# VH-VL binders against q976g0: the designs that were tried, part 5

Target 1, 225 residues: q976g0
Amino acid sequence: QEQLVAVNELNENLGKVLIKIARDSIANKLGILKINLEDYLSSLNDPILNKKGLAFVTLETYYGNSTSLRGCIGYVEAVAPLKEIVSKAAIAAAFSDPRFPPLSKGEFDNIIIEVTVLTKPQEIDVENRWELPKKIKVGEDGLIVEYGILYSGLLLPQVPMEYCWDEETFLAETCIKAGLEPDCWLNNKVKIKKFQGIIFREEKPKSEKILIIKPSEVKCKKEEI

## First folded at step 4 (VH-VL; framework fv_flanvotumab)

Design p07
Fold by ESMFold2-Fast, scan of step 4:
Structure p07 (fold): chain C 225 residues (1-225), chain A 119 residues (1-119), chain B 108 residues (1-108)
Amino acid sequence: as target 1 above (225 residues)
Amino acid sequence: QVQLVQSGSELKKPGASVKISCKASGYTFTSYGMNWVRQAPGQGLESMGWINTNTGNPTYAQGFTGRFVFSMDTSVSTAYLQISSLKAEDTAIYYCAREWELLYGMDVWGQGTLVTVSS
Amino acid sequence: EIVLTQSPATLSLSPGERATLSCRASQSVYDYLAWYQQKPGQAPRLLIYDASNRATGIPARFSGSGSGTDFTLTISSLEPEDFAVYYCQQYNNWPPLTFGQGTKLEIK
């Protein structure tokens, strides 16, 4: 019942603004942009940016013809406006992803920024757990696995596309991400949630051209059978 | 057609107040911030600050104190600039200009309102 | 406060010539810089944003370049209607947003 950002109300211009929020938030923390971040966020005017939203920010180091993951953090609770969530996720991805050292000022012009805006996760309700693969669509759905208080894992909807997974493999990999066995989705005490998303991505570092990517458009790496 | 239309010129005595309007049309008023820019006769452009048209929160540039008030009325898609305790130094053309979230610069401007303060 | 210094104050050129206008910032503004054109009796018009991107409807003869503290607006071949005052504006450090003092481009 909270006013949440719908994926279908986000257009190319709003995608450019979301990327700008992410880039400027990082630049401000690096001392490149010299503003009060609270004033910056308060200046953001569009009603859609001021609705509660869920988002991940992914940073990749750019090498011309290839990229490598440099950070990825997001939020899946509707606790703040989309503009604030993207700002916080960008800062966290750059400086607080434990897999990587904090982003340096010299790296700023060599990273690609990607913002994924999510729909609210919905629990998948089935009579029999073996029906779960039939309720999930690779190319459309991301997954969350939750077990008790301590075990949780999330995979964005583009992930199973990138790795050429089917729905059953996607469930198993999300279980593994949560720290559980790959068949965890058969346990009726494990909650499985799905969500959708839309991806906004710089074509290259600091590019004026922003790509709008549907998860179904992500190409998998060709693998031998 | 996207446009900003400002109220007509004003002649005021020192100590009086003036309220300038800037009426927006052809776009969603709350999607763009509204900037105020001053230009004294024969001088350059000076940013006064802006108002967030979705929240109604104003931000003032240094030097534009409590004498200057930015406000708005969403029901008529209009932004307002009020100047109280007018001084001769306030004589200028005042422009409103919209911006899209710091991304595209100020792409649409009002025609300007000349405020003359003289005794 | 970032100060933007434009030079020259006045530039006298003939139609068909190339115009090069300079804007220098007291501190780095990276590429957070816009250019505006103002004709007598008219409101300013946005020409360039993010140092080098042309605004919608702006002719290809206008181009922007530079980053950090040194910026240039170039008009490759002047037309009679290009004789106006040009302002640079930074949006890297705010509040306040700051404008340069302007360069007047005049016929001669």
Scores: ipSAE 0.433, ipTM 0.753, lowest interface PAE 3.1, mean pLDDT 89

Design p10
Fold by ESMFold2-Fast, scan of step 4:
Structure p10 (fold): chain C 225 residues (1-225), chain A 119 residues (1-119), chain B 108 residues (1-108)
Amino acid sequence: as target 1 above (225 residues)
Amino acid sequence: QVQLVQSGSELKKPGASVKISCKASGYTFTSYGMNWVRQAPGQGLESMGWINTNTGNPTYAQGFTGRFVFSMDTSVSTAYLQISSLKAEDTAIYYCAREWELLYGMDVWGQGTLVTVSS
Amino acid sequence: EIVLTQSPATLSLSPGERATLSCRASQSVDDYLAWYQQKPGQAPRLLIYDASNRATGIPARFSGSGSGTDFTLTISSLEPEDFAVYYCQQYNNWPPLTFGQGTKLEIK
């Protein structure tokens, strides 16, 4: 329970459980499912689910051939076991994302649920800041930029893949996300952390088929034909 | 092979206590929850609750609080059901059964332990 | 508490016939329903989980269907070893996990 979840510990069966936790937590809050959430989470037995973890839950409205974002909330501080974090993130994504109204019962069967599990962010240790791009791998690493208590930004590993960024551009964009100048990563007072992730996603709403997506599999927009 | 082996039958007087064991083998004990299910003579199956074998936390169905205690010992891969202050209505076969996160049902069951309470 | 009602209480059929067993829930259990077979003197055996998925080693003649509140276990062509008591069980709402009262399948 004091150990942190590692990406390589997560397999398809655990991905199905994570999606089930998210789905059931939302259903319970909507009154579709009547469970005692504390007892539900206590019943979840697998040692990996009982390790502290970091996760984002993303909800998308499904239209058959396309989807649109419906909610996305996550946690990047190891404050609770993975099972509790996924439950909390799912509820927050459905009901507390300020970009969207709270999810309704009528939408429940028409959303796709995606759970992204993150490794613990590790500060990149370099003597010379100009070496930072060499310590980051697009397609593997997500980034966090932190400066004091007011400035912080996070970009998931798939983001630089989608936008065809190189490592230097990725650093600059994460600085901008944090509310800082693009060259913030050269400032010795700014902390740069990297993490990895794995994505579990329903193929379609309530599907038993759960997709496992690695960030390296996300295609650059420039490669579209 | 994956199996659950329960302790043998017990004949007890009212007011006594009994402790039933369920020894797991062939898998990682802490990866599967352990359910307890009761079957009174000639009756159907009744869930009593379960114990989370990774955390040690038990969850009891409403009728099984107080006199019933679920416990475990990870060092010997064994789950236990203790019944105190035995009553005639406790006469039943008690089963242990493993489950994984309630996705695949209870796929492995112990052979059952008959507890008979009579004066 | 979710109540599961099985019907019929007893079903009398001959080998080779099709058996259809019903399980009805007092409230929706989505797809979180399992079917078990129990022979006299034996522990229950898992047949079907998540309403329609066959457990490992279960013959293809066993199939499950339904969702929400109405579920069916079908045995397409009865073999002599299939005459037993069958229980449905929900794992959507807990505690408690609840079982139906059972359907006894007996030889005609």
Scores: ipSAE 0.576, ipTM 0.797, lowest interface PAE 1.7, mean pLDDT 90

